VH-VL binders against q9c950r261to396. Designs and how they scored, part 10

Target 1, 136 residues: q9c950r261to396
Amino acid sequence: VPTFEDVKEVTIRRSKLAKWLMEPFFEELIVGCFVRVGIGRSKSGPIYRLCWVKNVDATDPDKTYKLENKTTHKYLNVVWGNETSAARWQMAMISDGHPLEEEYRQWIREVERTNGRMPTKQDISEKKEAIQRTNS

## First folded at step 20 (VH-VL)

Design dd5
Fold by ESMFold2, look of step 20:
Parts: sequence; C-alpha cells; structure tokens
Structure dd5 (fold): chain C 136 residues (1-136), chain A 122 residues (1-122), chain B 112 residues (1-112)
Amino acid sequence: as target 1 above (136 residues)
Amino acid sequence: QVQLVQSGAEVKKPGSSVKVSCKASGGTFSNYAIHWVRQAPGQGLEWMGIIIPYFDTAYYNQRFKGRVTITADESTSTAYMELSSLRSEDTAVYYCARGGEWLDNYYYMDVWGQGTLVTVSS
Amino acid sequence: DIVMTQTPLSLSVTPGQPASISCRSSQSLLYEWGKTYLHWYLQKPGQSPQLLIYEVSNRASGVPDRFSGSGSGTDFTLKISRVEAEDVGVYYCMQSIDYPYTFGQGTKLEIK
C-alpha cells in the first residue's frame, strides 16, 4: 500500500509534462505516475483530484491545444478509483503544484469504495528511479 | 448525437419542492458533466450548478444557499435537479446542459435540453 | 461572483450589415498560460440556448463562419459579419473561470 509520501514522489507537475512532452521516453516515463487534474475553481482556489496515469492518448491528431509554450494533441487517460474506467484529460489542466494529503486520502477512499487497484511499493520505487534518472 | 430530454412542466405551491429530470440519450453518460441553468420569464440566464459524476462531485451557485441539489443516476443516464422551499421568484424555465463532448471540456455547455417550465403560484 | 456586462442591451440591424456585441468581465478570464474562459450563446425566440463560440474564438459545430469572437483579459467581442434573419435572438456571454458561472444580461438582436 503506498503512502502519501510514496505517491507525492511520483506525482508529475504540469511544467514537467511540458518539459518532457517531445522526448522519446515521455509515454514510458509518465504512465504509472500520478497527476492532479483540475475540475474547477472556487473562491478558495483551484480544485483538484489526484489521479493515476493509465496511458497517453494521441489518437486524434486534430484535437490540438496549447501546453505552455508548445502545441500538442497528447492527452492523459487518468484513473480516479477503479482502474477499469478512465477519463481523458488535456495536460494544460494538470496542476503545477504538489499533491495535498487530503487529495491522497480522497484517492485512497475512492479506490477502496470501488475495489480498485493501487501501485505496489515496487512500482513506485521503479517510477521514482526513472524520474530521478531523467532529472540528472 | 446526444440528446437531453427533460421532464414535463410543473405547477407548484410556495414552500414545496420540485425535482426536474434530464435523461441523456446517446454517448456515455458517466463521462459527461451536467449543468443546470434557469431563466425566469422575460429574463436572462442564471447558472445553478454542475455535477461531474466521474469524480462524484457537484458544485452549486451559493445564491440558492442549499436549496438546490443536483444528482445523477448512471444506470438510467439521468441527472436530476431538486429545488426546495419554492417561492414565486423561482418561476422559470429550467434547462439541463451537457459540457463538451469530453469531460475535460466540462466548463462550457454544448448540448441543451428542451427546458422545463416550473410555475410557482398559490 | 464575476460580473459580466454586455453592451448594447439591444440592437437593430439591417440584413446584410455587420453587428458587434461587447462583453466585459469584472476580472480577468485568463487562466495562467492556458485558456480564457469566455463563451457565447444564442437563444432564438422560443428555443433553448445554443453554444456559438467557446474559449473566446472557437466556433461550435454547425455555427456559420460569419460569427467570430475576439478579445482577451476582461474585454471580449462577438461579431456577425453579415446579419441574416435567422440570427434574431438574445446573445449571452458567459464566464467559466470560477464557480459560480455567470452570464451577461443578454443582447437582443432584431432585424430592421
């Protein structure tokens, strides 16, 4: 069962997605990491859900959008709760901040409620290592 | 093409509640965001709230201060809006509307229902 | 709440002539580096509203190219290059950067 700190270490910010977007290793690196998807804005600030990245969807080349200083048609298929369902999300609406412990607890509760799958500690360790190699 | 079909017109007394249904046909209901917007006779549009079923969440216009409840039933592809403690000022046409074709475009209204007239009179 | 102000509130246009509607927001609708959350709707007489333009300048499916949107920050414009009889109705701008979403008060377009 991964801890909040485990998940935090493999949560990818929007700026990193934009940085790595055009690299040949992008999809391999990002799949299995976490992202914070934006679902609106309240008076107290933006509202996020912590989601697990299932895969990258680039199958619709006419669906382009701006991601910071780049243009892309790559989307993330993300999972909140049960891994049998996914939501397609543009990376421009991913947070550039770190996850909150409450967002992690929400994710845990939803996985439990839906009998979903979690990454193993080994999965997290491998992703952490891959991220570190890319940053060096 | 997706269509939103709403329940029929209703006449209500002050102090009662109304529950308007919005059935989606076509597409995959669980991947949609559903908005509710009302329009008093001869007036403009007023946003009431949104439900995002995938994330089990709804947000309401605080103007209604807890009188509005928005729910979704994925098994019937139907969203509901319930407005309680009705007043004569709540007489309006109530619309449901789907966000964009994909859930990450939840923030604008692409497909609209036909509207449901709710009349509040003594 | 973000206030959306439209001008004019009504206009009468000779068929074939251009029309222009302004919309101002009480704060910027630009979200960081990405998107501007300003949209336009048309409600024809006796009908439900319909989406015309999303995110300032993108025409919705089936909307004629005589409709165009522009603007940034807090100031936005909807233009109709050649008004036709079928364009009669009430035009609304809407912001969706913050909950609650809010509409302008509407601009009624009539044909002279």
Scores: ipSAE 0.740, ipTM 0.912, lowest interface PAE 1.2, mean pLDDT 91
Fold by OpenDDE, last read:
Parts: sequence; C-alpha cells; structure tokens
Structure dd5 (fold): chain C 136 residues (1-136), chain A 122 residues (1-122), chain B 112 residues (1-112)
Amino acid sequence: as target 1 above (136 residues)
Amino acid sequence: QVQLVQSGAEVKKPGSSVKVSCKASGGTFSNYAIHWVRQAPGQGLEWMGIIIPYFDTAYYNQRFKGRVTITADESTSTAYMELSSLRSEDTAVYYCARGGEWLDNYYYMDVWGQGTLVTVSS
Amino acid sequence: DIVMTQTPLSLSVTPGQPASISCRSSQSLLYEWGKTYLHWYLQKPGQSPQLLIYEVSNRASGVPDRFSGSGSGTDFTLKISRVEAEDVGVYYCMQSIDYPYTFGQGTKLEIK
C-alpha cells in the first residue's frame, strides 16, 4: 500500500492541471496520478474526495468548460474505489490544495472494500520520476 | 433518456415516518447524485438533501434537525428519502431529482421525478 | 444559510413582450475556481420543476434561446425575450455553492 506521503507527491493540483492542459505529455502523465475532486461546501468548509486518475476523457468536444482562463473539453475519469466504475470530472473542480490524510484513508478503505486496484510502490515511483522530468 | 419514477402518494399520522422511493432508469445510477426537494401546498421549493452514491455520502438540510435520512440502492438504481416524526407541516409534494448529466454536475438538477404527495393528518 | 431573493414575486406579461426576473444572493455565488453556482428552474402548473439555466447563463437541453441568464457575484437575471403561453409558471433561482442549497421565493409568471 502506498504511503500518504507517496500519494501526496503524485497528487496534482488544479493549477498544475491548467498548466499542463495543452502539453503533449499531459494525457499520459496524468494517468496514475491523484486529484482531489470537489463535492460541495458545508459550514465546515469545502469537501473533497481523493481519487486516482484513470485517464483523460476528451471524447465530447461540444462539452466545454473553463479551467482557469482556458477553455477545454478534457475531463478526468477518476476512480475512488474500483476502476470498473469511474466518474467523469471537470478539472476546474479539482482542489488546488494538498490532500488530507483523512482523504487518503478514505480512499484506501474504499479501494479495499471494493477490491480495487492498489497502486504499487513501483507505480508511484515511476510516476514521481515522470513528474520530475516535466520539472513540476 | 433518464427518468426518475417515485413511489405513490402517502397518508400518514403525526409522529409516524414515511419513506419515499425514487427509481432511476435509462442511465448509469452510479454516475448520479440524487437530490430531494419538497414543496408544501402553495409554497416554494425547499432543498432537503443530496446523496452521492459513488462517494458513499449524503448531506442534509439541518433545518430538518436530523429527521431526514437519504439512502441509495445501486442494485435497484433506487434512492430513498425517509422523513421521521412527521407533523402537519410536512404535508407536501416530495421530489427527487438527478444532480446533472454527469456526477461532476451534481450541483444542479436536470431531471426530476413526478413528485410524491405526502399528507400528514390526524 | 444563503438567502435568495427574487423580484418581482409575480409578473403579468402580454404575449410577445419580454420579461425579466431578478435574483439576489446574500453572499457571492462565485467559487474560487471561477464557477458561479446559480441556476434557474421553471415549474409549470401541475408539473415538476424543470431546469432552465445552469451556472448563470447556460441553457439546459431543450430550452429555447428566448431564455437567457446573466449576472455575477450576488446579482442575477433571467430574461425571456418574447413570452409565450407555454412560459406560464413559477420561476425559481437556486444557489448550490453551499449546503444547504436554497431557492428564491419563486416568481409567478402569468399571461395578460
């Protein structure tokens, strides 16, 4: 099981997504990373779920939205538990903050509960190296 | 085309509970958030709560003081809203509604059920 | 809770004439990532509500282009360029930036 620190290092913020959006390496690099998807705001503050990125979905060019000052039709297919059930998510609704340990623990529990794919240490290491190559 | 079909009208006594169902068809249930909204006779709309089955979470309007419970059954593509400790003021049409075309659009309601009238009277 | 205030509460319009409904929120509906969580619904007589506009200015599927939404921050407007008989009903604005979601009082549109 990857550590919280490991997951934190491969968690991509909204601002970085906006920066990488049009880069040729983006769609490949983002696979296997993590993002915090926004699911609302309560009196206690914004609510996020830490999710694993399955792939970029750009199959619907007519469905656009703004990410920062950029218009895009690229979405993330994100996974909370098992990748057999992924959710499409606007990158605009991704957190620009660091993941919380509680969010990490929730993700771990859900992956285990649903017999989902748990990234290996090797997977994380390779992703870290790939991110570093882009000078992130 | 996605449709939401709700259970039939209910007549309840004060102090009892009611559980309204909302069955989704024509889409992938796990990609939906389901909202519950009620409307008292001649009144406006009141948001009761939301369930996001994909993330196994629900949020409630605290004005109901814990009387509302929203659940979902993925195997039957059905969401439920239970309201306990019923009072006459709870007499209303209760609507379920889908949170957007996709789950990331959970924050607006693009498909609505037909409504369920719940009458609370002695 | 965020308070949504609509004006007017009732509107009588001659067919073919324009209509305008205002909605004000007690706090900004603009979130940090640039999305504004203001939506409009129409409830026709004897029917369930239906989505008209989402995120201030986007028309829902099947909504005629005579409907338009605008505004920012705390002040929003729904416009109907040429009112038709089928537009009769109660219009609601709704915020969804914070739980709980809250609706305006509703604006009843009637035909003269």
Scores: ipSAE 0.939, ipTM 0.966, lowest interface PAE 0.5, mean pLDDT 96
Fold by ESMFold2, last read:
Structure dd5 (fold): chain C 136 residues (1-136), chain A 122 residues (1-122), chain B 112 residues (1-112)
Amino acid sequence: as target 1 above (136 residues)
Amino acid sequence: QVQLVQSGAEVKKPGSSVKVSCKASGGTFSNYAIHWVRQAPGQGLEWMGIIIPYFDTAYYNQRFKGRVTITADESTSTAYMELSSLRSEDTAVYYCARGGEWLDNYYYMDVWGQGTLVTVSS
Amino acid sequence: DIVMTQTPLSLSVTPGQPASISCRSSQSLLYEWGKTYLHWYLQKPGQSPQLLIYEVSNRASGVPDRFSGSGSGTDFTLKISRVEAEDVGVYYCMQSIDYPYTFGQGTKLEIK
């Protein structure tokens, strides 16, 4: 099972999504990475769920929104537990911060509860290398 | 078209509990956030809480948290709000409402149920 | 909790005339990713509330273009360019930047 550090290294921040948005490699790179989706703000601060990216949805060109300084109709289909059910999410509502260990533990528990699938350590290593090449 | 159909009116005694149901039809329930809002007679709107079934997560207005429980059953596409230790001031119409069509628009209320009158009296 | 204050609490308008409703929040409703979490609802007599405007200025489906929203930070306005008889009811602003979500007190619109 991947560790928190494994997942942390393949978690993509909003600023990176915006940076890579128009690159031809965008979907190839981002699928299989993690993102922190925002589900509200409480008195103790913003609330995030750590999800992996199943695919990019750009099928409705009329559903546009602002992402940083850009306009896009690309959405992420994200998975928190079992990959048989995904949620479509605008990238504007993705954290620009790093994941917390509690968020990782919540994700582990949800995958276990729903009998979901986790990426292997090999899957994560390959994604980590792809990110490193792109950042170089 | 998405519709939210709530359970019928209730007359309750002080100190009892009520559980109001909210059944969604015409859409994918796992993509919904469901809010509960109440309105006492002649008064304004008061947000009670939200459930986000996809994330198995609920948040409550703290003025109600000790007495309010919001749940969802995805297999029946139904959300529930239970209010315990009822008082006469809990007499109100209770509404459920769905966030936007897609879950990333959880933060406003697009579709509303018809409302459920709960009357608390001796 | 964020307090939402509406002004006026009641107004009476002749048909065809404009109407304007103000909503002020006790804290900024602009979030870090550029969204402003201010919405408007209308409750017509005997009906459930309905969404009019989301995120300050976006009209919900089926809402006439007579309705417009504007504002930023803590100060927001709902305008009706030409009031019609069907516009009677109570108008509420709501913030959703923080849990718990809070409504303004409501503004009752009547035709005179």
Scores: ipSAE 0.833, ipTM 0.929, lowest interface PAE 0.7, mean pLDDT 92
Fold by ESMFold2, fold request of step 22:
Structure dd5 (fold): chain C 136 residues (1-136), chain A 122 residues (1-122), chain B 112 residues (1-112)
Amino acid sequence: as target 1 above (136 residues)
Amino acid sequence: QVQLVQSGAEVKKPGSSVKVSCKASGGTFSNYAIHWVRQAPGQGLEWMGIIIPYFDTAYYNQRFKGRVTITADESTSTAYMELSSLRSEDTAVYYCARGGEWLDNYYYMDVWGQGTLVTVSS
Amino acid sequence: DIVMTQTPLSLSVTPGQPASISCRSSQSLLYEWGKTYLHWYLQKPGQSPQLLIYEVSNRASGVPDRFSGSGSGTDFTLKISRVEAEDVGVYYCMQSIDYPYTFGQGTKLEIK
């Protein structure tokens, strides 16, 4: 079971998604990472869910949107709970902040409730190294 | 093309509860956010809450002080709104509405149900 | 809660003439990632509301191009370049930047 720190190290922020958007390695790098999906804002602040990235969907070139100062038709298929279902999400609505421990605990509970699968510590280690090489 | 069909009109006594259904046909229900909006006779629109079933999450307008409960059943593609402790001021048409076609567009309402008149009368 | 204020509350227009409806919010509707969460709905007599404009200026599917939206921050406008008989009804703006979502009080458009 990966720890909160393990997950935090492989959670990708919106600014990084925008930075890497046009790189040939983009999908290979971000699949298997986490993102914080925005589902609204309350008086206590933005509401996020910590999701796993299953793949990139770019199949509809007419569905464009602004991501930072770029235009794209790439979407993330993200997983909350069981990996047999996914939600398609524009990267513009991904947090640019770090995950909270409460969000990690919510993710753990949802994976358990739905009998989902978790990445192994080895999976996390490999993604962490891939991110580090890319930031060099 | 997606349609939202709501349950029929109801007459309720003060102090009772009502549960309005909203059945979606067409599209993929698991991608939907469902909103509930009411309109008292001759009045404007009032947002009651949203359910986002994929994220197992609902948010309510606190104006209703815990009297509203919104649920969804993905197996039947149906959302429900239950309003308890009814009073005459709750007489209104209750609408369900779907957010955008894809869940990341949950924040506006592009498909609306036909409305359900709930009359609270002694 | 964010208060949405529409002006005018009632509008009587000769067919073929333009119409303009203003909507002001009690705080900015521009979110950190550049989206502005302001939408317009039309409720024709005896019907459910229908989406006209989302995110300030995007027409919903099937909405004629005589409808346009503009504005930023806290100040927004819906324009109809040439009013037709089918445009009668009540127009509502709505914000969705914060829960709870809130509507303006409505603007009734009639043909004179």
Scores: ipSAE 0.832, ipTM 0.932, lowest interface PAE 0.8, mean pLDDT 92
Fold by OpenDDE, look of step 21:
Structure dd5 (fold): chain C 136 residues (1-136), chain A 122 residues (1-122), chain B 112 residues (1-112)
Amino acid sequence: as target 1 above (136 residues)
Amino acid sequence: QVQLVQSGAEVKKPGSSVKVSCKASGGTFSNYAIHWVRQAPGQGLEWMGIIIPYFDTAYYNQRFKGRVTITADESTSTAYMELSSLRSEDTAVYYCARGGEWLDNYYYMDVWGQGTLVTVSS
Amino acid sequence: DIVMTQTPLSLSVTPGQPASISCRSSQSLLYEWGKTYLHWYLQKPGQSPQLLIYEVSNRASGVPDRFSGSGSGTDFTLKISRVEAEDVGVYYCMQSIDYPYTFGQGTKLEIK
């Protein structure tokens, strides 16, 4: 099971998504990363779910939205529990904050409950390295 | 095309509970959020709560003070709204509605059920 | 809770004439990622509500282009360029930036 620190290192913030959006490496790099998807706001503040990114969905060029100052038709297919069931998500609704340990624990529980795939330490390591190369 | 079909009208006594069902067809249930909205006779719309089955979570209008419970059964593509401790002022048409075509559009209601009249009377 | 205030609460319009409904929120409906959570619904007589406009200005599927939405922050407007008989009903604005979602009082549109 990947540690919280492992997941944090490969969690991509909204601002980074916006930055990478049009880069040739984006669609490949984002796979296997994590994002915090916004699912509402309450009096206690914004509500997010930590999700694993399955792939980029750009199948509908007519459905655009704004991500920061950019217009895009790229969505993320994200997975909360089992990758057999993914949800499409606007990158604009991805948190620009860091994941919370509670969100991580919640994700772990869901993956276990649904017999989902856990990223391996090798997966995380490779993704981390890939991200670092991009930042260089 | 996605349709939401709700259970039939209910007549209830004060203090009792009612459970209204909302069955979705024509789409993937897990891609939806389901909202519940009610409308008292001659009144406006009141949001009761939302369930997001994909994330196994629901959020409620606290004005109902915990009397509302929203659940979902993915196997039957059915959402439920249970309202307990019924009062006469709970007499209303109760609507379920889909939160957008895709889950990331959970925040607006693009498909509505036909409504379920719940009458609370002694 | 965010309070949504519509004006007018009722209007009577001659067919073919324009109509305008205002909706004001007690706080900004613009979120940090640039999305504005204001939507419009129409409830025709004896029917369930139906989505007209989402996110201020986007027409829902099947909605005629004579319907338009505009506004920003706390002030929003729904316009009908040429009112038709089928437009009769109660219009609601709704915010969805915060739970609980809240609706305006509704604006009843009638034909003269």
Scores: ipSAE 0.913, ipTM 0.959, lowest interface PAE 0.6, mean pLDDT 96

Design dd5
Fold by ESMFold2, fold request of step 22:
Structure dd5 (fold): chain C 136 residues (1-136), chain A 122 residues (1-122), chain B 112 residues (1-112)
Amino acid sequence: as target 1 above (136 residues)
Amino acid sequence: QVQLVQSGAEVKKPGSSVKVSCKASGGTFSNYAIHWVRQAPGQGLEWMGIIIPYFDTAYYNQRFKGRVTITADESTSTAYMELSSLRSEDTAVYYCARGGEWLDNYYYMDVWGQGTLVTVSS
Amino acid sequence: DIVMTQTPLSLSVTPGQPASISCRSSQSLLYEWGKTYLHWYLQKPGQSPQLLIYEVSNRASGVPDRFSGSGSGTDFTLKISRVEAEDVGVYYCMQSIDYPYTFGQGTKLEIK
């Protein structure tokens, strides 16, 4: 079971998605990482869910949108709970902030409720190293 | 292609509750965002809340002060809106509506149910 | 809550003539990632509302191109370049930048 710090270190922000968007390594790097998907804004602030990235969907080149200063037709298939049920999400609607511990706990509870699968601590370490090499 | 079919009209007494159903044809609610909107006779539209079943999440308009509960039953592709402690001011047509075809377009309503008239009268 | 104000509340239009409806929000509908959360709906007599325009200017499926939306920030406009009899009904703008979502008070369009 990865800790909150483990997950936080491999949670990708919107600005990083935009930075890496056109790189050949993009999909390989971000699959298996986490993102915070936005599901609205309340009076107490934006509402996010912490999701695991299953793959990138670029199969419809006519479905374009703006991601910061770029145009793309790449979408993330993200998982909340069990990977048998994924949601397609535009990267423009991903948080540029860091995850909260309550968001991590919500993720844990949903994985347990749905008998989903978690990355191992080794998977997280390998992703952390890949991210560090790319940032350096 | 997708249709939303709501339960029939109801007549209720003040202080009681009503539960309106909204069944989707052509998909399951686990992949949709479902909104509820009401319209009092001769009046405009009033948003009541949203359920996003994929994220096990519902948000309500606080003007209803906890009287509204929105749920979904994925096995029957049906959403429900329950309004408790009914008052005469709650007499309205109640609509369910689906967000966009893809869940990341939850924030507008592109498919609407036929509406359910709820009349609150002594 | 964000207040949405429509102008005019009612208009009568000769068939074939243009119509314009204004919608103003009490705060900006432009979100941090560049989307503007303003939408338009039409409710024809005796019918449920239907989506016309989403995100300011995108026509919903099956909506004729004589309908167009524009605007930014807090000021938005729906235009009908040539009104037809089937356009009769009440038009609503809606914001979805914040919960709770809120509608304008509606603009009733009638044929003269």
Scores: ipSAE 0.830, ipTM 0.929, lowest interface PAE 0.7, mean pLDDT 92
Fold by OpenDDE, last read:
Structure dd5 (fold): chain C 136 residues (1-136), chain A 122 residues (1-122), chain B 112 residues (1-112)
Amino acid sequence: as target 1 above (136 residues)
Amino acid sequence: QVQLVQSGAEVKKPGSSVKVSCKASGGTFSNYAIHWVRQAPGQGLEWMGIIIPYFDTAYYNQRFKGRVTITADESTSTAYMELSSLRSEDTAVYYCARGGEWLDNYYYMDVWGQGTLVTVSS
Amino acid sequence: DIVMTQTPLSLSVTPGQPASISCRSSQSLLYEWGKTYLHWYLQKPGQSPQLLIYEVSNRASGVPDRFSGSGSGTDFTLKISRVEAEDVGVYYCMQSIDYPYTFGQGTKLEIK
């Protein structure tokens, strides 16, 4: 099981997504990373779920939204438990903050509960190296 | 085309509980959030809560002081709303509604059920 | 909770004439990632509410282009360029930036 620190290092913030959006390496690089998807705001503050990124979904060019100052039709297919059930998410609603340990624990529990794919330390290491190669 | 079909009208005594069902068809249930909204006779709309089955979570309007419980059964594509400790003021039409075309659009309601009348009287 | 205030509460319009409904929120509905969480619903007599406009200005599927939404921050407007008989009902604005979601009082639109 990857550690919280491992996952934190490959969690991509909204500002980074906006920066990478049009880069040729983006769609490949983002696979296997993590993002925090926004699911509302309560009196205690914003609420997020830490999710694994399955792929970029750009199959509907008519469905656009604004990410920072850019218009895009690229979405993320994200996975909370098992990749057999992925959810589409607009990148504008991704957190620009770091993940919380509780969010990591929730993700771990859900992956285990649903017999989902758990990234290996090797997977994380390779992703970290790939991110570093972008010099971003 | 996605449809939400709710259970039938209920007549309840004060202090009892009611459980309304909302069955979704024509889409993927796991891609939905389900909202519950009620409307007292001749009054406006009141948001009760939301369930997001994909993330195994629900949020409630605290004005109901813990009397509302929202659940979902993915195997039957059905959401439920239970309201306990009923009082006459709970007499209303209760609606379920889908949170957007996609799950990331959970924050607006694009498909509504037909409504369920719940009457609370002694 | 965020308070939503609609004006007017009732409106009588001659067919073919325009209509305008205002909605004000007690705090800004613009979130940090640039999305504004203001939506409009129409409840026709004897029917369930239906989505009319989402995120200030986007028409829901099947909604005629005579309907338009505008505004920013705390002030929003729904406009009907040419009112038709089928537009009769109660219009609600709703905020969804914070739990709990809250609706305006509703604006009843009638035909003269």
Scores: ipSAE 0.940, ipTM 0.966, lowest interface PAE 0.5, mean pLDDT 96
Fold by ESMFold2, look of step 21:
Structure dd5 (fold): chain C 136 residues (1-136), chain A 122 residues (1-122), chain B 112 residues (1-112)
Amino acid sequence: as target 1 above (136 residues)
Amino acid sequence: QVQLVQSGAEVKKPGSSVKVSCKASGGTFSNYAIHWVRQAPGQGLEWMGIIIPYFDTAYYNQRFKGRVTITADESTSTAYMELSSLRSEDTAVYYCARGGEWLDNYYYMDVWGQGTLVTVSS
Amino acid sequence: DIVMTQTPLSLSVTPGQPASISCRSSQSLLYEWGKTYLHWYLQKPGQSPQLLIYEVSNRASGVPDRFSGSGSGTDFTLKISRVEAEDVGVYYCMQSIDYPYTFGQGTKLEIK
């Protein structure tokens, strides 16, 4: 079971998604990482869910949107809970901040409720190393 | 094509509750956000709240002072809105509406139900 | 809550002539993601509302290109280049940058 710190270290921010968008390694790097998906804004600020990236969806080239200073038709299929159900999300609506411990606890509870899968600590270690190599 | 079909009109007494259903067809229910909007006779539109079933999350317009509860049953592709402690001012047509075709477009209303008239008679 | 103000509240237009509806928000509807959370709906007589334009200027499916939206920040405009009889109804702007979502008062468009 990965800890909050484990998950935090492989959570990718919007600015990094935008930076790596056109790199040949993009999909291989991002799949298996975490992102904070925006689901609205309250008076206390933006509301996020911590999700696991299942794959990159670029199958509809007509569905373009602005990500930072770029235009793309790439989307993330993300999982909150069980891998049998995913949500397609534009990267523009991913947080540029770090996850909160409450978001991690919400993720844990949803995985348990749905009998979903978690990454192993080995999986996370490999992603952490891949991210470090990419940051040069 | 997605279609939203709501339950039939209701006549209620002040102080009672009403529960309106909204059944969605087409696609998996967890891929949609469902909004509730009401319209009093001769008046404009008033947003009541949203449910995002995939994230098991609902948000309400605080103007209803906790009288509104929005739920979803994914197995039947049905959303519900319950309004309690009814007053005559709650007489309105109640609409459910689906967010955009994809869940990341939850923040606008693409497909609307036919509306459910709730009359609160004192 | 964000207040949405529409002008005019009523509009009578000769068929074939243009129409313009203004919507002003009490706060900017632009979020840091580069999206502006302003949408337009049309409610034709006796019908449910329907999405007309989302995110300022994107026409919903099946909406004729004589409808266009523009604006930024707090000031937005819906234009109809040539009004037709089927355009009769009440037009609403809506913001969705913050919960709770809020609508303008509505603008009733009639043919004269």
Scores: ipSAE 0.805, ipTM 0.921, lowest interface PAE 0.9, mean pLDDT 91
Fold by OpenDDE, fold request of step 22:
Structure dd5 (fold): chain C 136 residues (1-136), chain A 122 residues (1-122), chain B 112 residues (1-112)
Amino acid sequence: as target 1 above (136 residues)
Amino acid sequence: QVQLVQSGAEVKKPGSSVKVSCKASGGTFSNYAIHWVRQAPGQGLEWMGIIIPYFDTAYYNQRFKGRVTITADESTSTAYMELSSLRSEDTAVYYCARGGEWLDNYYYMDVWGQGTLVTVSS
Amino acid sequence: DIVMTQTPLSLSVTPGQPASISCRSSQSLLYEWGKTYLHWYLQKPGQSPQLLIYEVSNRASGVPDRFSGSGSGTDFTLKISRVEAEDVGVYYCMQSIDYPYTFGQGTKLEIK
């Protein structure tokens, strides 16, 4: 099981997504990373779910939205538990903050409950290295 | 096309509970949220809560003081809203509604059920 | 809770004439990532509500272009360029930036 620190290091913030959006390496790099998807806001603050990124979904060019100052039709297919069930998510609704340990724990529990794929240490290491290679 | 079909009208006594169902068809249930909204006779719309089955979570309007329970059965693509400790002022048409075309559009309701009248009277 | 205030509460319009409904929120509906969580619904007589506009200005599927939404921050407007008989009903604005979601009081549109 990857540690919170491991996951944190490969969690991509909204601002980084916006920066990478048009880069040729983006769609490949983002796979296997984590993002915090926004699912609302309460009086106590914003609510996020920490999710694993399955792939970039750009199959609907007619459905655009703004990510920062950029218009895009690229979405993330994210996975909370088992990748057999992925959800499409606007990158604009991704947190620009770091994940919380509670969110990490929730994700772990859900992956275990649904017998989902747990990233290996090797997976995390490779992703970390790939991110570092972007030099940005 | 996604459709939401709700259970039939209910007549309940004060203090009892009612459970309204909302069955979704024509789409992938896990790809959207389900909202519950009620409307008292001649009144406006009141948001009761939301369930996001994919994230196994629900949020409620605290004005109901914990009387509302929203659940979902993904195997049957059915959402439920249970309202307990019924009182006369709970008499209303209760609507379920889909939270957006996709799950990330959970925050607006683009498909509505036909409504379920719940009458609370002694 | 965020309070949504619509004006007017009732509107009688001659067919073919324009209509305008205002919606004001007690706090900004603009979120940090630039999305504004204001939507409009129409409930025709004897029917379930239906989505008209989402995120201030986007028409829902099947909604005629005579409907338009505008605004920012706390002040929003729904406009109907040419009111038709089928537009009769109660219009609601709704905020969804915070739980709980809250609706305006509704604006009843009638035909003269």
Scores: ipSAE 0.940, ipTM 0.966, lowest interface PAE 0.5, mean pLDDT 96

